# Miniprotein binders against q9bqp7, part 35

Target 1, 240 residues: q9bqp7
Amino acid sequence: VPQNWFPIFNPERSDKPNASDPSVPLKIPLQRNVIPSVTRVLQQTMTKQQVFLLERWKQRMILELGEDGFKEYTSNVFLQGKRFHEALESILSPQETLKERDENLLKSGYIESVQHILKDVSGVRALESAVQHETLNYIGLLDCVAEYQGKLCVIDWKTSEKPKPFIQSTFDNPLQVVAYMGAMNHDTNYSFQVQCGLIVVAYKDGSPAHPHFMDAELCSQYWTKWLLRLEEYTEKKKNQ

## First folded at step 24 (miniprotein)

Design Qj19
Fold by OpenDDE base, fold request of step 28:
Structure Qj19 (fold): chain B 240 residues (1-240), chain A 104 residues (1-104)
Amino acid sequence: as target 1 above (240 residues)
Amino acid sequence: SPELAKELVQSVEWLLKEVEELLRMGDLWYAAWMARLAVDFAEDTGDPELIRRVALLLVRVAAIAGRPDLVEEAIRVFEELARRNPDPEIREIAEEAIRRLREL
């Protein structure tokens, strides 16, 4: 049980969009503070087993690709991910805010992969927006807040070159989503609450993306796990 | 090294526990995801008993989920396991898992 319990949902916020739904998605800039990011907390609190498995995977990839090949692979994965997020931001942004759509960004297997998911996405409220939990003292940059099949979700977009998951993004994805959710629900920059999460895994070959929907109950369970990771992080920092 | 092998087995055992927890939580999609990952790492151990345990767990997850997509993904994992392993015992485990999945 977490020592520092804090609710994921804010009872003071309504789930109902206030009638003043801004026509423009929120894009709060990330402030570089001494405050740890969600990603940093998760990375520094990985279990020995997680660390081992990641290292084992890395070693296998290096054996297959060579050291330089693995570096190139990692760089390409990062670049492809970035381009995919940029393309999604362009697609999900209102037409009036669309800078010159690089048509080349839209011609990707990843974008093709998510088309069926995008059909069910509406009511975009935030894109690439910073969240801060003031009480729990962590920050994050969420990809998207939108309605998926009529339910408001924190959406996290992932890229995979193969049906086999990129292991680095596998272990703590649900925790990342609920961490963003909990922060957003208590961030004063946001006037609304989110109760659901959605992880979307897009594939390079354009095969249909896999959606993982997390309801409020599942999010609450992962929130408890997130709080434990945050406490562990805090304890480790006090001992440094 | 024997030490690395032991640590790998321990890490796979940890994954099995995580899958069980995910099942308890009701996250069937992520349980299946983690179980597929466990099969991949169990293969590296070359331990047929561990591979069998992981295989049975993935089959169980797919059965509980009742989702055709997860069943098909599990079948693909075991087809690949059978293809990559010349060990008849591992092939038998994979083939048995496929049979069980096709009967869901």
Scores: ipSAE 0.798, ipTM 0.911, lowest interface PAE 0.6, mean pLDDT 90
Fold by ESMFold2, look of step 24:
Structure Qj19 (fold): chain B 240 residues (1-240), chain A 104 residues (1-104)
Amino acid sequence: as target 1 above (240 residues)
Amino acid sequence: SPELAKELVQSVEWLLKEVEELLRMGDLWYAAWMARLAVDFAEDTGDPELIRRVALLLVRVAAIAGRPDLVEEAIRVFEELARRNPDPEIREIAEEAIRRLREL
């Protein structure tokens, strides 16, 4: 129950793209600000159970892989995620030219995994684009805004290795999506709003990705939980 | 240590409550994912009663969702649970969960 509730949707804003909107997807640069990011808010407001379970998972991985093996695993997961996002940005924006590593990047198992999803994605409006909530004063960098099966979505791309998933931040993925959505809907750099979310989990082995569609009602419910996390973050800063 | 074992059980209980909340919200995919995670950590406790509770919850979430992909993933979870655990009580829990999932 947030004390200072704020709506996720903007009643003064259309959910249809304007004819005057740019034909190239928006890519608003993320600027260094004193305003907290979505990821910082979420990291600083994890429950003690989330923290405990992440630490427990880490210790089990270290027992299996050794400390150096775990560091390598973690670094590799981060690199794979970054390269996956780079590949998707290239695929979804024809203006983005591929680098010398393009062939390897486009032929990864993760890209194979999402092919059936990409067939249903169209009308790309934003890629790797900064959002700022002008009233609630937080900032983020969203992966993609596009239509999925005809519905305009904030889309978040995730990678997964079966059977060893990287579980950090996966507790809060829906909160991340709705926080970006709310920010975009109240950011003057954007002329439209988005009411739906999509989380796509891609697999290294190329198995079909799992799309998780979040309709407006579900997004509104997660938005309430995001507002509680933002309030918790703000309260922590008052007591410092 | 005893403190870490107790906190692990409490954290699995917290996961169970999160799954129930996700069910109430209608987020069946995240409910199933969280339930699969709860099975993994319940196995870590070695407590067959707790493992049974989370197993039944995962089966129920998959049944409510009615999605073949979620059922398939749940079956894989229990197949691995049975393979890793020689304890016949834990093995029985996993095998019963698989039977229920295959009837869906």
Scores: ipSAE 0.807, ipTM 0.923, lowest interface PAE 0.7, mean pLDDT 86
Fold by ESMFold2, last read:
Structure Qj19 (fold): chain B 240 residues (1-240), chain A 104 residues (1-104)
Amino acid sequence: as target 1 above (240 residues)
Amino acid sequence: SPELAKELVQSVEWLLKEVEELLRMGDLWYAAWMARLAVDFAEDTGDPELIRRVALLLVRVAAIAGRPDLVEEAIRVFEELARRNPDPEIREIAEEAIRRLREL
């Protein structure tokens, strides 16, 4: 249990949609800041077992591919992820047209993989947008806030190859989502509240993506785990 | 080294505990994902008894979830386990897991 519990939802914020909600998704710029990011907190608070398993996985990959081969593999995975996120932002942004899009960016297995999910996404409220928890003092950059099958979600897009890389963000992805949710719900740049999460894992070969929906109860349980990680991070930094 | 082998076993045990927590929380998709990850690292130990424990856990997670996609993913995991391992004990573990998954 965290020593300093804080609610994930903001009791001062209305659940009802604003009648004058903007039709263009929010994109709050990420400011340079001395307070920690969600990803920094999670990376600095991995368990010894998480660290060991990730290192073991890396060593197996290096044995198979060589050091240069592993470096190339990881660089390619990073680039594919970046291109996927750029493509999704382009597809979901109302200010962009098909004629403004890079055709090579839209020609990927990952984009095909998510087509059935995108049909159920509507009411996009934010894209690649900064969030800050003004009380707990952490920041993040969320991928998307939109309705999925009628429920407003913080949506996180992930790429997967087979076999799938073992990265901290894979272990802790639900914590990342709820951390963004809590921050957005307590960020004065946003006028609405989100209670659900969605993690979408897209596949390089175009196979149908797997959606992982997290209702408010599940998000609350992951929020408790996030608070413990943030508390651990804060305690470590007090000693430095 | 013996220290790394011990740490690998301890990390698989940690994954088993995480799967049980995810089941308690009702996050069946992540429970299945972590159980599949535990099979991969249990195979790395070469310990048939640990592989059996993890295999039974993945079967149980798939049964609790009642989702055909998770059952199919689990079957593929065990098909690969059997393909990669000449050890008849590990092959029997994989084939028994597949039989149980197909009866769901």
Scores: ipSAE 0.815, ipTM 0.925, lowest interface PAE 0.6, mean pLDDT 86
Fold by OpenDDE base, look of step 24:
Structure Qj19 (fold): chain B 240 residues (1-240), chain A 104 residues (1-104)
Amino acid sequence: as target 1 above (240 residues)
Amino acid sequence: SPELAKELVQSVEWLLKEVEELLRMGDLWYAAWMARLAVDFAEDTGDPELIRRVALLLVRVAAIAGRPDLVEEAIRVFEELARRNPDPEIREIAEEAIRRLREL
């Protein structure tokens, strides 16, 4: 049980979407500060087993691709991910804010992969927007807040080259999502609350993306795990 | 190294525990995801008994989930496992897992 319990949901915020759907999705810039990011907290609180498995995977990849090949692979994965997020932001943004749709960004297997998910996405409220939990002292940059099948979700988009688990994103994705939810629900920059999470795994080959929907109950369970990771991080920093 | 092998086995055992926890939480999709990951790392051990345990867990997760997409994905995992492994015992494990999944 976390020593410093804090709720994921804000009882002071209405679960009802305020009728003032902002016509434009929020895009709050991430401020560089001393406050740790969700990603940093998760990375620094990985278990020995997680660290080992990641290193083992890396070593396997280096053995297969060589050191230079692995660097190139990593760079390509990063670039593909970035382009995918940019393409999604462009798709999900209102037409008036659409920078000239780089048609090339839209011609990806990843975009093809998520088409069936995008059909169920509506009511976009935030895109690439910073969240801050003032009480728990962490920040994050969330990909998307939108309705998925009529439920308001924090949506996190992941890319995979093959229909195989990408190890780097596998372990803590649910924790990342609920961390963003909890932060957003208590961030004064947001007037609404989210109760659900959605992880979407897009595939490079255009095969149908996998949606992982997290209901409020499941989010609450992961929130407890997130709080434990955050406490561990805080204790590690006090001892440094 | 024997030490590396031991650490790998321990890490796979840890993954198995994580899958069980995910099952308890009711996160069947993520349980299946982690179980697939466990198959990948179990393969690296070359230990047929460990591979069998992980395979059975993935089959169980897929069965509990009752989702055709997860079943199909698990089948693909085992098809690939069988394809990549010259060890007849590992192939048999994979084939048995596929049979069980197709019976769901």
Scores: ipSAE 0.826, ipTM 0.920, lowest interface PAE 0.6, mean pLDDT 91
Fold by ESMFold2, last read:
Structure Qj19 (fold): chain B 240 residues (1-240), chain A 104 residues (1-104)
Amino acid sequence: as target 1 above (240 residues)
Amino acid sequence: SPELAKELVQSVEWLLKEVEELLRMGDLWYAAWMARLAVDFAEDTGDPELIRRVALLLVRVAAIAGRPDLVEEAIRVFEELARRNPDPEIREIAEEAIRRLREL
């Protein structure tokens, strides 16, 4: 149980879509700040078991691929993820529907994998946008806020390779989503709030992506776990 | 080393507890994902008792979820477990898990 509870939703904000619907998705710039990011909090509060399993996985991959082979593998996975996010931002941005998009960027198994999901995405409100929780003092950079099948969601895009998934941060992905959600709901740069989350896992081979929808109740349960991680992080920093 | 082997077993036990929490929260997709991950690391231990416990948990998660896609993914996990392991005890665990999953 957190010592200092704080609600994920803001009662001062409507959960309805903004009636004036901006013609351009928000893209709040990430400013250099001394307060911690969501990813730093999660990385610094991994359990000993999470750390051990990640290191065990790395050693098995190095044994199989060699150290240079593993380095190349991880670089390629990172590059593919970066390309995927760039492609999605381009596809979802009205200003980039012009013919300036790189056709090679749009041709990948991952983009094929999400096509059926994108048909159900509309009303894009934010893309690659900074969020700050002004009371709890943490920041993040969320991927997307849009309606999915009529529900306004914080959407997180993930890539997955078969058979060798990159397991870093996978344990905590729902915590990352709800942390962004809570920050957005209490950030003065935003006039609306979101109550649902969506994690979309895209596959390199083009297999249909899995849309993992998190309703408000599930988000609230993950929010409690996020608050515990943030408390743990804060306590560690006090004892340095 | 014996110390790393004990830590691996403890970490698999931790994964089992996390799967139960995800079930309690109703996040069946993440429960299944974490159970599949637990099978992978249980295989790494070489401990048939632990592999059996994790296998039964993954079968139970798939049964609770009632989703054909999660059942198929679990079957693939056990097919690979059987393929990678010549140990008859581990192969029997995998084959029994597949039989249970196909009866769903």
Scores: ipSAE 0.821, ipTM 0.930, lowest interface PAE 0.6, mean pLDDT 87

Design Qj19
Fold by ESMFold2, fold request of step 28:
Structure Qj19 (fold): chain B 240 residues (1-240), chain A 104 residues (1-104)
Amino acid sequence: as target 1 above (240 residues)
Amino acid sequence: SPELAKELVQSVEWLLKEVEELLRMGDLWYAAWMARLAVDFAEDTGDPELIRRVALLLVRVAAIAGRPDLVEEAIRVFEELARRNPDPEIREIAEEAIRRLREL
């Protein structure tokens, strides 16, 4: 149980945007602060077991691919993930035309994989936008805020390569989503709030992506776990 | 080393506890994903008793979820486990898990 509980939702905010909201998705710039990012908090508070499993996975990959092969694999996974996010931001931007889009960004199994999900996404409110929780003192950069099947969600896009998963980012992904949600709900740059999350897992081979919807109750339960990780991070930093 | 082998087993045990917590939270997709991960690392231990415990947990998660996609993915996990392991005890574990999943 966290020592200092704080609510994920803000009762002073509507979960329904009004007609005066801008038609262009928000893109708040990320600013370097002394306060930690969500990903930094999560990286610094992994359990001993989580760290061990990641290292074990890395060693198995190196045995299979060689050291240089693993380095190349890691670089390619990072590049493909970056390109996937860039493509999705481009696709979801209402001001872009098809003629302005990079054809290479649109050519991937991952983009094919999410096509059926994108049909259900509308009302994009934010893309690649910074969030800050001013009370709890953490920052992040969320991928997307949009309606999915009529529910406003913080949406996170993930890539997956079977059978060689890159498990580091998947392990704590629900905590990342709810941390962004809580920050956005208490960030003065945003006039609305979000109560649901969506994690979309896209596959390299183009197989239909998995939409993992998290309702408000599930988000609240993950929020409690996020608060524990943030509390652990704060305590660890005081002892350095 | 013996220290690394013990830590691997402890880390699989930790995964089992995380799966149970995800079940209590009602996050059946993440419970299934983490159970599949636990099977992978349990196989790495070479310990048939641990592999059996994790296999039964994945079967239970799939049964609770009642989702054909999670059942199909679990079956693929056990098919690969059987394919990679000549040990008849591990093969029997995988084949029994598949039988239980197909009867759902």
Scores: ipSAE 0.822, ipTM 0.928, lowest interface PAE 0.6, mean pLDDT 87
Fold by ESMFold2, fold request of step 28:
Structure Qj19 (fold): chain B 240 residues (1-240), chain A 104 residues (1-104)
Amino acid sequence: as target 1 above (240 residues)
Amino acid sequence: SPELAKELVQSVEWLLKEVEELLRMGDLWYAAWMARLAVDFAEDTGDPELIRRVALLLVRVAAIAGRPDLVEEAIRVFEELARRNPDPEIREIAEEAIRRLREL
């Protein structure tokens, strides 16, 4: 249990939007900041077993591909993920905001993979937007806040080549989502709050993406684990 | 080395404990995802008893979830395990896991 518990939801904030008119999704810029990011906290608090398994996986990949081959593989995966997020931001932006879309960004198996999910996404409230938990003092950059099948969610988009590779974020993805959720709910840049999460895993070959929905109860359980990681991070920094 | 092999086994056992926690939380899809990862690292140990333990855990997670998509993905994992491993003991573990998954 965290020594100092803090609620994920803000009871002083309505879950309803302030206006009924259409609006442009929020995109709060991420600025250089002294306080830690969600990803830094998670990276600095991995267990010994996570670190060992990650290193084991890296060595297996290097043995198979060579050091230069592994660097190229990693770079290509990163670029594909970046292009995927860029394409999704473009697709989910209002058309009046952009006069033209780059058709080359829309040509990918990953985009084909998510088409059935996108049909269930509506009411986009934020895209590639910074969040800050002003009390717990951490920041993040979330992918999307929108309704999925009528429920407002923090949505995280992931790419996967088959077989699914081991990377640090595979263990911590739900913690990342709830950390963003808690930050959004306590960030004065936002007037609404979110109680559900969605992790969408898209496949390079275009196979139908998997939507992983996280309801409020599950999010609360992951929030407790996030608070423990944040406490561990804080304790480590006191000793440096 | 012997010390790295021991750490690998201990890390796979840690993964098994994480899967049990995910089951307790009711995150069945993520439990299945972690169990599939555990199969991959259990294969890396070459230890048939550990591979069997992890295989049965993945089967149990799929059974608890009652989701056809998770059952199908688990079957694919064991099909690949059997394809990659000439060891008849490991192949038998994979085929038994597939049989159990098909009976769901």
Scores: ipSAE 0.799, ipTM 0.919, lowest interface PAE 0.6, mean pLDDT 86
Fold by OpenDDE base, last read:
Structure Qj19 (fold): chain B 240 residues (1-240), chain A 104 residues (1-104)
Amino acid sequence: as target 1 above (240 residues)
Amino acid sequence: SPELAKELVQSVEWLLKEVEELLRMGDLWYAAWMARLAVDFAEDTGDPELIRRVALLLVRVAAIAGRPDLVEEAIRVFEELARRNPDPEIREIAEEAIRRLREL
């Protein structure tokens, strides 16, 4: 049980989207502050087993690709991920804000992969928007807040070149989503509350993306795990 | 090295515990994902007993989930396991897992 329990949901915010669908999704810039990011907290609080497994995976990849090949692979994965997020932002943004659709960004296997998910996405409220939990003192950049099958979700988009997900991003994905959710629900820049999460794994070959839907109950369970990671991070920083 | 092998086994055992926790939480999709990952790392140990335990767990997760997509993904994992391993014991584990999954 976390020593410093804080609710994931804000009782002062209504679950009903009160406000008219904002014509424009929120895009709050991330401020470079002394406040740790969700990603930093998760990275610094990985278990010994997670670290070991990631290193083993890296070693296998280096054995297969060589050191330079692995560096190139990692760089390409990062670039492809960035391009995919840019493409999604373009797709999910209102038509008025659509810069000239770089048609090249839309011609990816990843975009093909998520098409069936995008059909169920509506009511986009935020894209690439910063969240800050004022009490728990962490920040993050969320990918998307939208309705998925009629339920408002924090959506996190992941890319995988292989049917097996990129291991580095996999262990703590649910924690990342609920961390963003909890921060958003208590960030004064947001007037609404989110109770659900969605992780979407897109595939380079265009194979159907895998949606992982997390309901409010499951999110609450992961929130407890997130709080424990945050406490561990805080303790680790006090001892440095 | 024997030390690395031991640490790998311990890490796989940790993954098994994480899968059980995910099952308890009701996150069947992520349980299946973690179980598939556990099979991948268990293979690196070359330990048939560990591979068997992980295989049975993945089958159980797929059975609980009752989702055709997760069953198919598990089958693919075991087909690849059988293909990559010349050890007849590991192959038999994979084949048995596939049989069980096809019965779901």
Scores: ipSAE 0.804, ipTM 0.915, lowest interface PAE 0.6, mean pLDDT 90
Fold by OpenDDE base, last read:
Structure Qj19 (fold): chain B 240 residues (1-240), chain A 104 residues (1-104)
Amino acid sequence: as target 1 above (240 residues)
Amino acid sequence: SPELAKELVQSVEWLLKEVEELLRMGDLWYAAWMARLAVDFAEDTGDPELIRRVALLLVRVAAIAGRPDLVEEAIRVFEELARRNPDPEIREIAEEAIRRLREL
């Protein structure tokens, strides 16, 4: 049980976005602060087993690709991920910003992969927007807040070159999503609340993306796990 | 090294525990994902008993989930396992898992 329990949901906020909310998705810039990011917290609190498995995967990849090949692969994965997020931001942005659609960004297998998911996405409230939890003292950059099949979700987009997801980003994905939810729900820059999460894994070959929907109950369970990771991080930093 | 092999087995055992926790939480999609990952790492051990345990867990997760997509992904994992392994025992484990999955 977390020592410093804090709710994931804010009872003072409505689940329904106020009709007065601007039609334009929020894009709050991430400020470089001494405040740890969600990603940093998760990376610094990986279990020995997670670290081992990641290293094992890395060694296998190096054996297959060589050291330089693995570096190139890693760089390409990062670049492809970035381009995919940029393309999604462009697609999910209001039509007026669509005039500058780099057609080259849209011609990707990843974009093809998520087309069926995008059909169920509406009511975009935030894109590439910073969240801060002032009380718990962490920050993050969320990919998207939108309605998926009529439910408002924090959406996290992942890319995979193979049907086997990139292991490095997958172990703590649910924790990342709920961390963003909890922060957003208590960030004064946001007037609304999110109760659901969605992880979407897009594939390079254009095969149908896999959606993982997390309801409020599941998010609440992961929130408890997130709080424990945050406490562990805080304790580790006190001992450094 | 024997030490690395031991650590790999321990890490696979940890994954199995994580899958059970995910099942308890009701996250069937992530349970299936972690179980597929466990099969991949169990393969590296070359231990048929460990592979069998992980295979059975993945089949169980797929059965509980009742989702055709997760069943198909599990089948693909076992087809690949059978293809990659010359050991008849491991192939038999994979083939049995596929049979069970197709019966769902």
Scores: ipSAE 0.806, ipTM 0.914, lowest interface PAE 0.6, mean pLDDT 90
Fold by OpenDDE base, fold request of step 28:
Structure Qj19 (fold): chain B 240 residues (1-240), chain A 104 residues (1-104)
Amino acid sequence: as target 1 above (240 residues)
Amino acid sequence: SPELAKELVQSVEWLLKEVEELLRMGDLWYAAWMARLAVDFAEDTGDPELIRRVALLLVRVAAIAGRPDLVEEAIRVFEELARRNPDPEIREIAEEAIRRLREL
């Protein structure tokens, strides 16, 4: 049990979208400050087993691709991920705010992969927006807040080049999502609350993306795990 | 190195515990994901007993989930396991897992 328990959901906020919610998705810029990001907290609190498995995966990839091939692979994964997020932001943005769609960004296997998921996405509330938990003192940049099959979700988009899941991005994904949820629910820049999460894994070859829906109960369970990771991070920083 | 092998086994054992926790939490999709990952790393150990334990866990997760997509993904994992391993014992484990999954 966390020593400093804090709720994931804010009882002062309604789950019902206020009719006054702007039609334009929120895009709050991330401010660089001394406050740790969700990603930093998770990376600094990885277990020895997670670190080992990631290193083992890296070694296997180097054996398969060579050192230079692996560097190229890593660079390509990063670039493709960035382009995919940019393309999704363009797709999910209202038409009135659409900058000239780079047609080249839309012609990707990843975009093809998520088409069936996008059909179930509506009511976009935020895109590439910063969140801050004022009490727990962490920040993050969430990909998307939207309705998935009629339920308001924090959506996190992941890319995988191979049908076999990319291991590096799979550890702690649920914790990342709930950390963003909890921060958003207690960030004064947001007037609404989110109770559900969605992780979407898109594939380079255009194969159907895999959605993972997390309901409020499951999110609450992961929130407890997130709080423990945050406490561990805080303790490590005090001892440095 | 023997040390690396030991750490790999320990890490797979950790994954097994994580899968059990995910099952307890009711996150069947992520349990299946982590179980497939565990099969991949267990293969690297070459230990048939460890592979068997992981295989049974993946089958159990798929059975609990009752989702055709997760069953098919598990079958693909075991087909690949059988294809890549010349060890008859590992192939038998994979084939048995496939049989169990097809009965679901």
Scores: ipSAE 0.800, ipTM 0.913, lowest interface PAE 0.6, mean pLDDT 90

